VHH binders against Bark storage protein B (BSP). Designs and how they scored, part 9

Target 1, 288 residues: Bark storage protein B (BSP), of Populus deltoides (Eastern poplar) (Eastern cottonwood) (q09117)
Amino acid sequence: AHLRLGLVFTSDNNERALQDSGLYSPDSEDSSVDIAGRRFHSGTLNGSSIVYVKTGSHSVNMATTLQILLARFSIHGVIYFGNAGSLDKKTMVPGDVSVPQAVAFTGVCNWKKFRSEKGKLVFGDFNYPENGENLLGTVEYEKIKMFSPSEAPKEVFWLPITKSWYNAATEALKDMKLRKCYSDECLPGEPKVVFGSKSSTSDFYVRNKAYGDFLNDNFDAKTADTTSASVALTSLSNEKLFVVFQGVSNVAGETSSNSRVSYLASYNAFLAATKFINSIPTPRLACE

## First folded at step 1 (VHH)

Design d15 (framework vhh_7xy4_2)
Fold by ESMFold2-Fast, scan of step 1:
Structure d15 (fold): chain B 288 residues (1-288), chain A 122 residues (1-122)
Amino acid sequence: as target 1 above (288 residues)
Amino acid sequence: QLQLVESGGGLVQPGGSLRLSCAASGFTFSDYAMAWVRQPHGKGLEYIATISGSGGYTYYSDSVKGRFTISRDNAKNTLYLQMNSLKPEDTAMYYCAAIEWDRYSGEYYDYKGQGTQVTVSS
């Protein structure tokens, strides 16, 4: 049987990075399959057999697409690459690649009446747009129920990256050189791979500095995205190996957006994912 | 220097009413959400009611919903709790609290006053 690696990402920039690399080769001119409005591409990436799919942003698009991938194709494990915002510019800046050790949903919560669980209020603020008034309440971050074939359903908050693949990634990428320039745009410093951080996933973008600081200070989260915890939950639920590579495209709370820096972040995440794929012990080509 | 001074507590019969007041000073009162918190003898703190800085939004614990009303007068820097249909279970020390959200830690800090005792008994 044709056992492949699943390569998933969310955006046109991510797909463009893959295509611009020149490392992807389709199995044939008709090697794509459309399922539920999504296009799955079977081919090789620098000699390794993969199926790749562009999922769209946010948790539901990723989870739905990834479950289709795992149900319809023979997938050994899941490699995600994509973009994320930095929550701590002293740790990571645009162009860097984060390889988190754990990810969590931070957008699933109970918004309760004003009440303290530990003698302090947890974050909960509502500013109604029409009258500019603040509502103070208690926000309790919820654990997610995880279902899997081998054990009873359980409540989890932190979703760990597969230990063996996380360790393989740290070894393969420790001295990796990333891309600094795209056309006339260059990053101010040398981009680097950062390991061992935790990442926050929600269905909203963290563009607010105060909330970004909250996630860093209270959860020790260094990056925020709309997708990584959905990759983790779906992979863990299916008992599949997985790893996440996040290209840093912005810093939470900064107003400047640069499309070329965003593309460099996508490209560097893609390069890290590709180097990891080349380092794992599975055969570079699927064989019978 | 933030200061909160509660008053209006006392002894009341079951089914009776009391009105608590809290005089605030040392801060811009209308910028802070305010709460009433109670502590029965030998038990932990229970949040009773919260009111937004403008007074437009209120929240109540399930144990007092429909019986207590929180209100504020921003011109007088004063917070109120109207307590109706009092029960023996409402016996507690009642504290006024000012709530500050710290942007960097993402936590709320409660600044409590000295309290006022409410006793519901015959």
Scores: ipSAE 0.000, ipTM 0.113, lowest interface PAE 17.4, mean pLDDT 82

Design d16 (framework vhh_7xy4_2)
Fold by ESMFold2-Fast, scan of step 1:
Structure d16 (fold): chain B 288 residues (1-288), chain A 125 residues (1-125)
Amino acid sequence: as target 1 above (288 residues)
Amino acid sequence: QLQLVESGGGLVQPGGSLRLSCAASGFTFSSYAMAWVRQPHGKGLEYIATISGSGGSTYYSDSVKGRFTISRDNAKNTLYLQMNSLKPEDTAMYYCATDYSPWYEGLSYTEFDYKGQGTQVTVSS
């Protein structure tokens, strides 16, 4: 029986990076399984046994697809690679890869009545009277309840990446060279791997500078995406090892986004994930 | 804030024509490649056409080549799609998108940086 690594990602850019690498080999011409409209591919990535699947974006698509993966296949642990927005230009810029140490849902809230003494709603384009008052009320961020087989349910905000895999990633990637150019277009600086950051997940895209600044200032979050906390919650609930690699494709609040930079971010995240996969011992089950 | 507002959709007979418009605001329009993508009810996104920021380069999917024309007016921050010889298979919600690249050729186009709310095109007799 094969004990494999689960490789998950959300988008066609991520799949394109995998395909363009030439590092994936199917186990056979018929090594794909379709489940719930998603195709699970069994093969090797640079010699390591994997199952990969494209999940679609947002937390529910990721959680549903990952739970199917974990229920239907013998998975040792989960490697996610994908794209994220930077919340702090001083820490990371497009083309960089973030390896967060913890992720959290920042889109799970109690929406409180106006005249609450705490906080203010900062979402979208709402009418603000003079001095920044917000007639739609205030937002209170929630912890999420986590279930697992081995312990009582608990409420958590920060979802930690598996310590052993986070440490393995920091060692494997410490001197990694990332791709700077795609064809004749190049990033302005040398892309780098950034370790130890915190990441924000919500089901809305953080493209507003003020909200991005709020997340950085109040949660110390350096990246924002729609999936990483869903990867973390689902993996932790199943007591599976996991790690997250985020290619930075934009800066929250900037309008100068580019599909080439998005592709480079996807590709660099894929390279980081692949180097990590190659660095860990491949689990092996003895033949019966 | 970046905004894209599509318009011009509607009901047409097979063989008819429609012209879609996309009004862009909140960014330097001429600096971005723009695309039209569509989504039939219950199906995935399908790439239709891309135009470079200057308007000097265009690229089309095989399904619409020769029938659809993408164009832009950078002075008005507006993207257009002229659709001729419409077929029932062209029935879909049509979206204006930014920062889309023909370098994603051959993939299902399920993600791109920014997308508008869409305009419905229905081709039926």
Scores: ipSAE 0.000, ipTM 0.093, lowest interface PAE 22.2, mean pLDDT 81

Design e01 (framework vhh_8ghr_2)
Fold by ESMFold2-Fast, scan of step 1:
Structure e01 (fold): chain B 288 residues (1-288), chain A 122 residues (1-122)
Amino acid sequence: as target 1 above (288 residues)
Amino acid sequence: EVQLVESGGGLVQPGGSLRLSCAASGFTFSSYSYIGWVRRAPGKGEELVARISGSGGSTSYADSVKGRFTISADISKNTAYLQMNSLRVEDTAVYYCARDWGYEYTSGFDYWGQGTLVTVSS
């Protein structure tokens, strides 16, 4: 056999993009395996050998599924594609694809009691209490402990994308043409690939403009999702190469997303991931 | 737009003092980013001399400057400082302010100031 690339994503919408592309071909036998209620698909993506799996949303589903993938299959490295919200419309808008350089958990917090000396927090609205002030107190973001075979455990906030794969993605995707239209609905501008940003992961959706602005201003985060830092932590903990492609489906704090634009974002992220996968050498076992 | 603007460099005599400032814009200081002072003298490599968390709570120093240099941050002004005391001719270098992501797997520095020259001579 040969080493495969692991392709992971969270939703039915992401899987539809893969299937609609016509670029995936399942292996002639043993093309799928069910493990712990998850279905892993073995095949080729435009000629490159992969295993893909739909993980479910949010950090725990991704971490659990990705660890199964890495433990049960011979995986050279991990490619994630999915959707994200833009935190800075001057940098990227719906339809664009973000290739971040680092990701962090911004949903792991120590929520401290309000003190008079700290005043009130002003980065969002609360439905409790109705007609009251937003008295959140101090929210302290926590570093997470990362374990790996080759290093002592350490506390980390920023989780870097594999430098060699990040660089390969910037080279492979420069000047890439993305899809502008789906079902006669077209993006207002030309979609583009944006490199070098930082991304925020939490198990809640960032739909509030004030909080999105806070993440951009305080962390220099340009996108927010529910998954990318989980991909990063799990991959780094296993000392596996990885890269992340985020299709921008909305801008934090702007009106409701359009389902066609959301699908187009998924499709563009899939196209970027596929172009990257086809740009790297096919890994082989020593016996082949 | 993230920007770091340095000031306070100049000529000083051995044993003198100098304070460098680094004004940050486009981001707010937090405990999850660090501001570092990195120096480079002609013919020498880069040396990280001091580092402070954006919250001002955590500091570290190179052995070459411990006890002489003090790094601090004014959160309300979004400005970091390097107080340099008992300066030596060996401290002569261009001093850069840089934002450090606080991780070691890749280069942690993502934005750099223009640099400010510190010359220690009579």
Scores: ipSAE 0.000, ipTM 0.204, lowest interface PAE 15.9, mean pLDDT 82

Design e02 (framework vhh_8ghr_2)
Fold by ESMFold2-Fast, scan of step 1:
Structure e02 (fold): chain B 288 residues (1-288), chain A 121 residues (1-121)
Amino acid sequence: as target 1 above (288 residues)
Amino acid sequence: EVQLVESGGGLVQPGGSLRLSCAASGFTFSDYYSIGWVRRAPGKGEELVARIYPSGGSTSYADSVKGRFTISADISKNTAYLQMNSLRVEDTAVYYCAREYWDSYEGLDYWGQGTLVTVSS
């Protein structure tokens, strides 16, 4: 055996993109393992050895599945691909792929003084813990406690993507051509890879324009999803390399993406992840 | 205290072979670290010639040494190796073993003292 890359994603559409690519080859017909209702697949992706798993959406499903992956398999590092909503249409639009440099939980908050003094909650009056006075009926965002083997527990808000893998991804995906059309439906412009953004994770789908604008204006967050910060926290807690690829499937506050655009977003994120995986050395045991 | 100690350098003829060793102490080889071999010739900048993630075994090489050099690690001995074959005069340099913690925005954080490799006829 040899060390593998962990490839994680949340949905059936993400898995369908992987399967439709024709790039995945299982090690054998019996190379899958079921653990806690999750199926882990061992094989190769365009020649690179991986274990992939479909985690389910939202932070707990991702964290639980990823911890099982890291505890039960010999994993060199974690590659996530999935879907996200754009919070800034001048930066990225459906079909694009975001490669964030940092991610944060924006769904962990302290609901301050609401109803204890009677009052109306005014959405859009949210404050980070280090930002100004919180008013009656406001929501304050909280830091997350992070545990790791090498350090005392600490509270963090922004969770950085592994610098070496983020840099490798920017080099590997430079000038990458993404898929523009599925069947007869095509994106209006050429999809592109966007680097260096910040991403917002919550268990709450950001469909409201005012809230999306708030996240962009106050946190400089360019995408929102339900999983990326769980990938980051779990990977950092285990001191594992990781990188995140987000296919943009909608813009917060605009009409919902159709199924073809969502599939294109999934497929483009998969293409970016695959190109990155094939750009790093194939994991192998030192004693081979 | 973290220490990296190189050995195996010396004088060798062009076309010859040499094996460098890097004994690590003060930390354990794991997925948390990459170990690299960096060389520096007099009057030249530093070049990362090979890197390995010891527990995973994944490796990378500079184009100048691909096919000639092989990096490996022995987890049980906490030692990394650089097997150098088909040596050329331009491979003459001081070779350093260096460690990078995986989440390091600062790059390579600990270096050995270096070992001199001289390739001459």
Scores: ipSAE 0.000, ipTM 0.105, lowest interface PAE 20.7, mean pLDDT 82

Design e03 (framework vhh_8ghr_2)
Fold by ESMFold2-Fast, scan of step 1:
Structure e03 (fold): chain B 288 residues (1-288), chain A 122 residues (1-122)
Amino acid sequence: as target 1 above (288 residues)
Amino acid sequence: EVQLVESGGGLVQPGGSLRLSCAASGFTISSYAYIGWVRRAPGKGEELVARISPSGGYTSYADSVKGRFTISADISKNTAYLQMNSLRVEDTAVYYCARSYEPWTDYAMDYWGQGTLVTVSS
C-alpha cells in the first residue's frame, strides 16, 4: 500500500463536479469500502493516488467521516473542497475560490443569562466578542480545546491551515483560470482564486446579512461554511497536513444564487483542489 | 432515465388559484431528500418557493409565498403538487420541479423538469 491523499467533500453537488470532470479513475471495480454507512473510494485523480469520501453536511458528519478516513487508510494529508458563502462582496463573489489561511468555529457559544437591569440588546447591537456579550444580548463566543498526540490540550480559536500546504497552494494556483460559464449561464466577472482570508464555520447557514456583516467586521472572516473548521480541527488533532478550497456559491443575505452558480462554485473548488493535488510530489511507500 | 414533468400552468386572474403537478419517472420520490419548486420570472433570478421531504412530510416555503402556497406529494402516484392560492401579478414565472438530496442548501438540485409557465394578469 502507498500513501494517498484524502479528498473530502460534503454534498452530492460536490461529488457531481468530481464525476463530471472525468478525472477520477477507480483502482478497480472493487476499490470502494463501506465503513459506518460511508463509502470510501480508492483511485487516482488525474494520475494522483487518492481516497475520496462524501461526508454529509455539518461539523459532526465531517469530523466523524474524516476520523474514519485517517484511522483506516494510509493518508499523507487531507484536501477539502466545497461551497461557502461570501461575507464581503468586495473580496469575493459567486464563482470565486477562497483558499483560507485560518478557519474558526463561530457557532461555539455561551448563551448568558438575561440581565434585567441592563435590558437585552436589540438585534444588531453587540459588544466586541472579547467583552463576553454579542448579538441578542447574551451570546459569548468561545475557544475550543484541541487534543493531539504530541502536546497537552490547548484552547484555540483560529485553526491555521498547514503552512507548507497553504504556501504550496498559493504557488500552484496563482494566475489559475477558473470556469466562468455553465451551460448558457455565465458569471458577470472573471472568477478568481483569493488567498489568505479567514473563514467562519457554524452548524447553521449564514443567510442573514446583519450576522454576516458582524462576522466580517468583528472576526475579519470573509467566508462562512458548515465544515471547514471541522476539517481543520480533525486534521490538526491527528497531526495531518491539510488544505481547504471553498467555492463561493452565494453572498450572505442575498438570494440571487441559483443551482447553476452553486454547481459552478463546486466545480471551481474541485478544479483548484485537483491542481493542488497534482502539484504535490507522489508520496513514497510507508515501511519501505 | 430520470424525468420530472410539470403540468397545470396557465393564465389566471389576480386572487385566483392554480395547482401544478410534477410527475416523476425513473425514480421514486420517497427515496430522495427533497422535491422542490423553483420559479424564474423574466429578468429575475431563480427563487426556491417550496420544498417537501416526501417520505418525512416536512415542508418549507419562501417568505414571498408563505401562507398562500402549499406543497404536497402523493407517493403512490409518484407525483408532487404545488397548490397556489391568492395569486399575485408578481407570481408570474416559469415554475420548475426539481429533486435534491441536500435539505439544507437552497439550490442543490440534481434533476429539473422542463418548466411550466404561470401568468397572473388582470
Scores: ipSAE 0.000, ipTM 0.111, lowest interface PAE 19.7, mean pLDDT 82

Design e04 (framework vhh_8ghr_2)
Fold by ESMFold2-Fast, scan of step 1:
Parts: C-alpha cells; sequence; structure tokens
Structure e04 (fold): chain B 288 residues (1-288), chain A 123 residues (1-123)
C-alpha cells in the first residue's frame, strides 16, 4: 500500500474527459475493485499515483462514495473536478474553471411557519394563495454540524478549502491555457481559471435567476452545484487535504442547454485538476 | 472519445420510407445508456421522436410518429436505427441521434449529439 491522491467526480461525462485525455494508466495489478456497486480505479495520472472513482450526483452519493474511498484506501488528499453553474456572468462564463476558496450547503434550511418574525426569504412563486399573504412562510439558512476525530463537533456554514492546496492551485494554474473548442463548437471568449470565489451546494439545481441572484447577493456565491460542499464536509470530517475544480457549464437562470459546452467545461475542470495533481510533491509511502 | 454518426437521410415522396442509422463509438449499448432521435423542423423547436433503452430494449415514441416510426438497436454493431414509414411533409426536419447519459446542470439528460442528417419529404 502507498499514499495516493483520490480523484473524485460525479458523472460519466467527467470520466469520459479523463479517458479521452489518454493521461490515465491503470496499475499492472489490482487496477480496480468494486465496493458497494462503485468501481475504484488505481493507477497513475500523467505519472502521479491516484485512485479515482465516479460517485454519482448530489450530496449523499458523493459523501457515501468518498467515505468508502477514504476508509478503504491510503489517500493523502482529495481532488474533485466537475461541473457548476455560474451565478455571476461578470465573474465567470461557460468554459471557465472556478477554484473556490470556500463552499457551503445552501439547501439546508429551517422553513419558518406562517407569520414568523425570524424568516429570511420570502418566495414569490410560493405565495399561497397566489395573490394573498405568503402562507408558505420564509426560510432561515442553517449551519451543519461537523464531526472529526480530533475535535468536538461544531456548527459550520462555510467549509474552507485546504489553504496550502488552494495556494498551490493558485500558483500551478495561473496563466493556464484551457480548451476553447470541442468538435466544431467553440466558446465565444478565451476560457480562464477564476480563483477565490465561494460556491453554493444544494440537492436541487438552481435554474431560477432570482434565486441565483439571491445567492450571489447574500452569500457572495459565484457558482452553484450539487456536490462540492459534500466533498468539503467529508474531507474535513476525515481531516484530509482537498481541493475543488468546477468547470462552468452554464449561467444559472438561462434557458439554453448545450451538451458540447458541458463536456468542454468537464474537460477544462479535468485539465485544471491534472495540472494541480502534477504540481504537488509525490505523497510519502505509508510504510516506514 | 464518444461519437455518434448519423446516416440514411435524403429526399423522399409523401408515403415513402427511410431508415436512419446511428453508429456509436466510445461506449457500448450493453451498458445502461439510452439513445434518442431528436428532430428540428424549419421554424420549430426540438422534438424527441423516439427513444430506446439498451438495458431492456424498451422503446417510446412521440404521439406524432406512433405507428409510423420504429426505433431499434443492434448491440453487436453498436448501432441504433430509426425506420420511418408513411412519411408526411411535416416530417421534414434535421434528425439527430443523441445519447441519454448524465444529468449535467443544463443538458436535460442528453449528453452527446451527432451532427444531424436532413430528411426532406416533398412531392
Amino acid sequence: as target 1 above (288 residues)
Amino acid sequence: EVQLVESGGGLVQPGGSLRLSCAASGFTFSSDYAIGWVRRAPGKGEELVARISSSGGSTSYADSVKGRFTISADISKNTAYLQMNSLRVEDTAVYYCARYGEDFYWSTGLDYWGQGTLVTVSS
């Protein structure tokens, strides 16, 4: 056994980016193992030792798969790459890669009863009856209780990315060239890596412009996804280093969908993750 | 690399037939991928006309084509087909083969598309 980097992502399209790159080489022996219906692959990514796994979307699939990875393999730290929606066109657009400094669950709420004084958000679409008082009430965002081996449980909202790995990513990826075209479809501008943003995780997709604007205005969140805070919580709970790379596939609240741009966003996030992985020192072997 | 390549489009008279083919590479139909045929007519939006699931051969059709179109797949050739019978002028469209895969933030279940093949039904 030796220390490896854990590379996690949610989707077949993310795995396809890895496979299409030609940079992954499976180990000659014991290159994969199936655990709880999930396949864990051991090999090298452009020379760096990794274990990778496809987790599935949303918070539970990510947390469950990542905990299996950390419990069953000798993992030095966790690198996530995947897709996200932009919450601010001025900050980032489709094709860009976000490297957040912190992530939070924004889908965990105390839904206040009708006529509560402590409500934080009134939902216009949930104004029931439609033309009367908002009988559905308001929501109050909640902190998450975090457990770890070395500390008493604590309440947290923002989950910080590992500072040393965030800084290493900033150094490794400055001026990085990302992919602009897939087949005959090209991004309108040059894609770029954006550092230092905050990200929102919910188990629902943010397809509503007003809610996306609310997240930007009230939380300073620049991207939204369904997994990044689960990566953060699970990694922090296990006291593991971690970093997140989000390929921007769309702008939240816009109607247009494009599978080729989504693949390109996945590929750019993969490229950023790979460059980061190749920039950090080889983890020390766990045996003496 | 995942790729879908359509063929079989062309000009046909009303009441005629065409068979479209969709050759897949970079994945296999023996896994749990579904294939759909989507068309776009001049001046109209996208319409899903037929879908087949590789895992059971389960098929579905738009009401506009039920009884006239048949979707099938040949696992050994990794190819899906759309048999179009009793064609009407309103079937004139560019036909795309697309894979149902993952739910990306905006990709509505379809993750790879072919380049499209034109079908023109006219006298």
Scores: ipSAE 0.000, ipTM 0.116, lowest interface PAE 19.7, mean pLDDT 82

Design e05 (framework vhh_8ghr_2)
Fold by ESMFold2-Fast, scan of step 1:
Structure e05 (fold): chain B 288 residues (1-288), chain A 122 residues (1-122)
Amino acid sequence: as target 1 above (288 residues)
Amino acid sequence: EVQLVESGGGLVQPGGSLRLSCAASGFTFDSYEYIGWVRRAPGKGEELVARIYSSGGSTSYADSVKGRFTISADISKNTAYLQMNSLRVEDTAVYYCATWDYEGYRSYFDYWGQGTLVTVSS
């Protein structure tokens, strides 16, 4: 009968951040449930009632785990925290937290015959032989069909974060101080929360600078991950409130950050999610 | 000088009760989001046993003490308490009062005291 907040994340580093915080308290010694190989934990985070689960990476693991959460538990809304790569180091660097306004799948496309049509988005200016024709063909980014209980299926590309929760997060986190150091290793600058950007989700990691630049230049995407659009699509399909917090762990196309910087990114995303959770009213089933 | 001073520890038999107190000086508890109690047993690491969210009054407890310990705070007196009932030998530890924000320093605790020793034996 008590509505809870769903807290979802993908990795062991994300879970370690939650555990290291000391802010989570289980409801009882046996307050976890195993469903389809996934463990769902019921308890309080900083006094707020939650269910949390580690989903695994990539779109399918996130979507299936989140659907189980929403189908088996009384969840008021979904809070995601995790790691992402920056697509624009002028706006976000490792340690920062991105609170996107909208997310999209950029890995769903129609890969067409080489030079079959004009006026299409292309993968990039890649040629073989060098300075010859681009032999990869043309790539057209596709909209996703979204199903929901209250309306007919529709085609969507940008999946908007819940407006009320996005606004609440902006207000709650506007002057937030994030963690700068882990052990003896410190970030070079003061980490910050960045609002209002768009995020790219695909089932491949964006480690190629040219493709990262393409996403920034053509979609205005500032971060890339493997899960945020699955959080959005699944939440919207179930007509649930949701919000996304991304800790920046690397810059696309640059040398990957070490494990301490990745942990700091996870931890800062967790801190942002926790501050948001503690800023919203405790959800309850409505009484007449 | 900013300081937390714990008191109320001592020797008690299994099944007994103790109430720990924590007085703050040089700062006020209402300036922090959390007030809690952390213990360190001989030869073991630190364990957060209880905390209270200062603005909402929400409390949380480690599974090892749930149902036996109660945390409270009197903001007007700048004092926090830990009521410990049904004490067990494994509760033997030094108990520290701590305050923190989730925005905190390199470690999440902003300030903690010198500790008070609780020994449970017969």
Scores: ipSAE 0.000, ipTM 0.099, lowest interface PAE 21.9, mean pLDDT 81

Design e06 (framework vhh_8ghr_2)
Fold by ESMFold2-Fast, scan of step 1:
Structure e06 (fold): chain B 288 residues (1-288), chain A 123 residues (1-123)
Amino acid sequence: as target 1 above (288 residues)
Amino acid sequence: EVQLVESGGGLVQPGGSLRLSCAASGFTFSSYYDIGWVRRAPGKGEELVARISGSGGETSYADSVKGRFTISADISKNTAYLQMNSLRVEDTAVYYCARGPYEYLSWDAFDYWGQGTLVTVSS
């Protein structure tokens, strides 16, 4: 019956950031529950009551895990932290944290035509060369149908972050200092929080510069990941408050994606999420 | 709560062997962590001599000890080992067991350290 914040993330690196922080304290009784092979942890994060769960990567793992969280626990709202790739190195670079204002599925599409003389899809064109033209054919991005208790079903492309929580995050994090160094490796510049960007979610990793440039140029998307739009759709469908924090671990189309920078990105996203959680009013306990 | 306790140090002759043990408590060995052995000789800096993933899979070694030292982990006993063979006078150092994040090779990435155990290789 205790009203909590739901803290969700996808990977072992994200969980390691949480564990290494020392800020999580499990409840003294029944601090974890296993549901459908997923472990949900009940406790406090720097004094705030939470339930956290590692969801696994990609849209379906996030959506199913988050729906279990919302159906089985008394959750006031959802805070996601995780990793993303930058689609525009002029806007953000590895170590930075993106707080998007809207997210969209860019992997839900109608694949209509091949452009080559022989009409064949050649596997490998997606990543060879990384800065070359992908001869994917005609890809038409589709809106997704959103269901909610209070409205008729509708087709949506951009999924907005909860306005009140987005605004609270911009206020809470405006002066935030992020981690620049992980022991012996330091970022070349001071990492920063970037607000108001749009984010792209697909079940494939954007490793190709030409496709990353396409998403930036045509959708004004500044980051790409495999989960944020699933967080948004599931939260909106349940009419729950939510916010997304993305630690930038790489630049789409660039070779450098080392484990230390990836962990640092995870840790910075965790720090941003924690500062946000500590900045919002304590959720009121649910009445009987 | 998190503790790493080393044992097995001592005095040994050149060419001898020694096995160090590192008993961990307050956390469970897993793929989330690396366990490493870092040594510090008198008047010298720290050197990461061996590393193993907490799952017991991946290992790496400093060039100075490659072929002579073997790191291993017993996940069920939550204990890591450093088997030291063909010991040399220059291996004389305090040996620390440390826990760090997965896939890091630098000693300064480790965040929890044992008390250290002295290994002396007498001439």
Scores: ipSAE 0.000, ipTM 0.113, lowest interface PAE 19.7, mean pLDDT 82

Design e07 (framework vhh_8ghr_2)
Fold by ESMFold2-Fast, scan of step 1:
Structure e07 (fold): chain B 288 residues (1-288), chain A 123 residues (1-123)
Amino acid sequence: as target 1 above (288 residues)
Amino acid sequence: EVQLVESGGGLVQPGGSLRLSCAASGFTFSEYSYIGWVRRAPGKGEELVARISPSGGSTSYADSVKGRFTISADISKNTAYLQMNSLRVEDTAVYYCAAVDEWYSYPGYFDYWGQGTLVTVSS
């Protein structure tokens, strides 16, 4: 009996990329299980034993679905693929795949009280300014408390990707060719895998350039999504190996283009995840 | 020059069988190759009916043909096949063999296309 790899993603486009690839084969018996309205699929991805599940696109959906996966199935480690927005187009552009070294929640914060003057929040140099008066005012970002079986609870901001799996991904994907075109539409440049960036997770989409610039300037975050830090926190809390692959579908603050670029981003992230999965040794024994 | 040449199409009665062949020349099936069968029915868009990695990777089928069609590949002959059983009037279409150099390409996003072979299912 072999341990399986858990493959998680959030959206119908991500599932379509997996299905469209033709690389997934369901097990001949008991190929799916429904738990809490979620369908978990057991099978092989180009020969590697996996369980995959579509989680939904915000932090709670990811955390609850991933915890069910880890509690109900024998999972060696977690591979996430999905979409993200670029916060720095000098580093990565739509079609690229980001393999971050660390992820953080940037949606956990205290909003400071209004001052007596006019009921508006006081603006400081720390916060993301808008042109003119900043009505959002002063925001204090918080660390989150992380629980695990073997350590006392601790407060963390950056959640590191498993070092061994991050290194394995770097080696496996070093010179990987990604898809440039879908139908008759093509990306302007050759898409590439970008390693070592940091990623921002919040339950809102970062579509404001000033806020995206703030995250890049103050946290060195190069991508933003709604799920990666939940993958990290849940995996670390269960002491499971994990890695994240993000297909860049947009740049924060730029006009969204047609859905083909978003699909290419999903597909490129899937390609990276699959190459990684096929590069790691198959778990065979209870001993690690 | 890369060519995909289809054969085996024709007229068949409902419930009958046909075997389509796709011979590839100008490139070799490899770990990074994918071969698919795409059909275009009258009044309908393109549908990927079956896909295989010639290296023995996973096969996939459209729900409309699962259990009836089987895709296979012979690497030594550089040829892919589509065995079509229990044919229905709805299977009437031009069937195209399509290929991509990379084993993980998106269906319908193929580098190479054949000329197509007509399959007509009628009483």
Scores: ipSAE 0.000, ipTM 0.114, lowest interface PAE 20.3, mean pLDDT 81

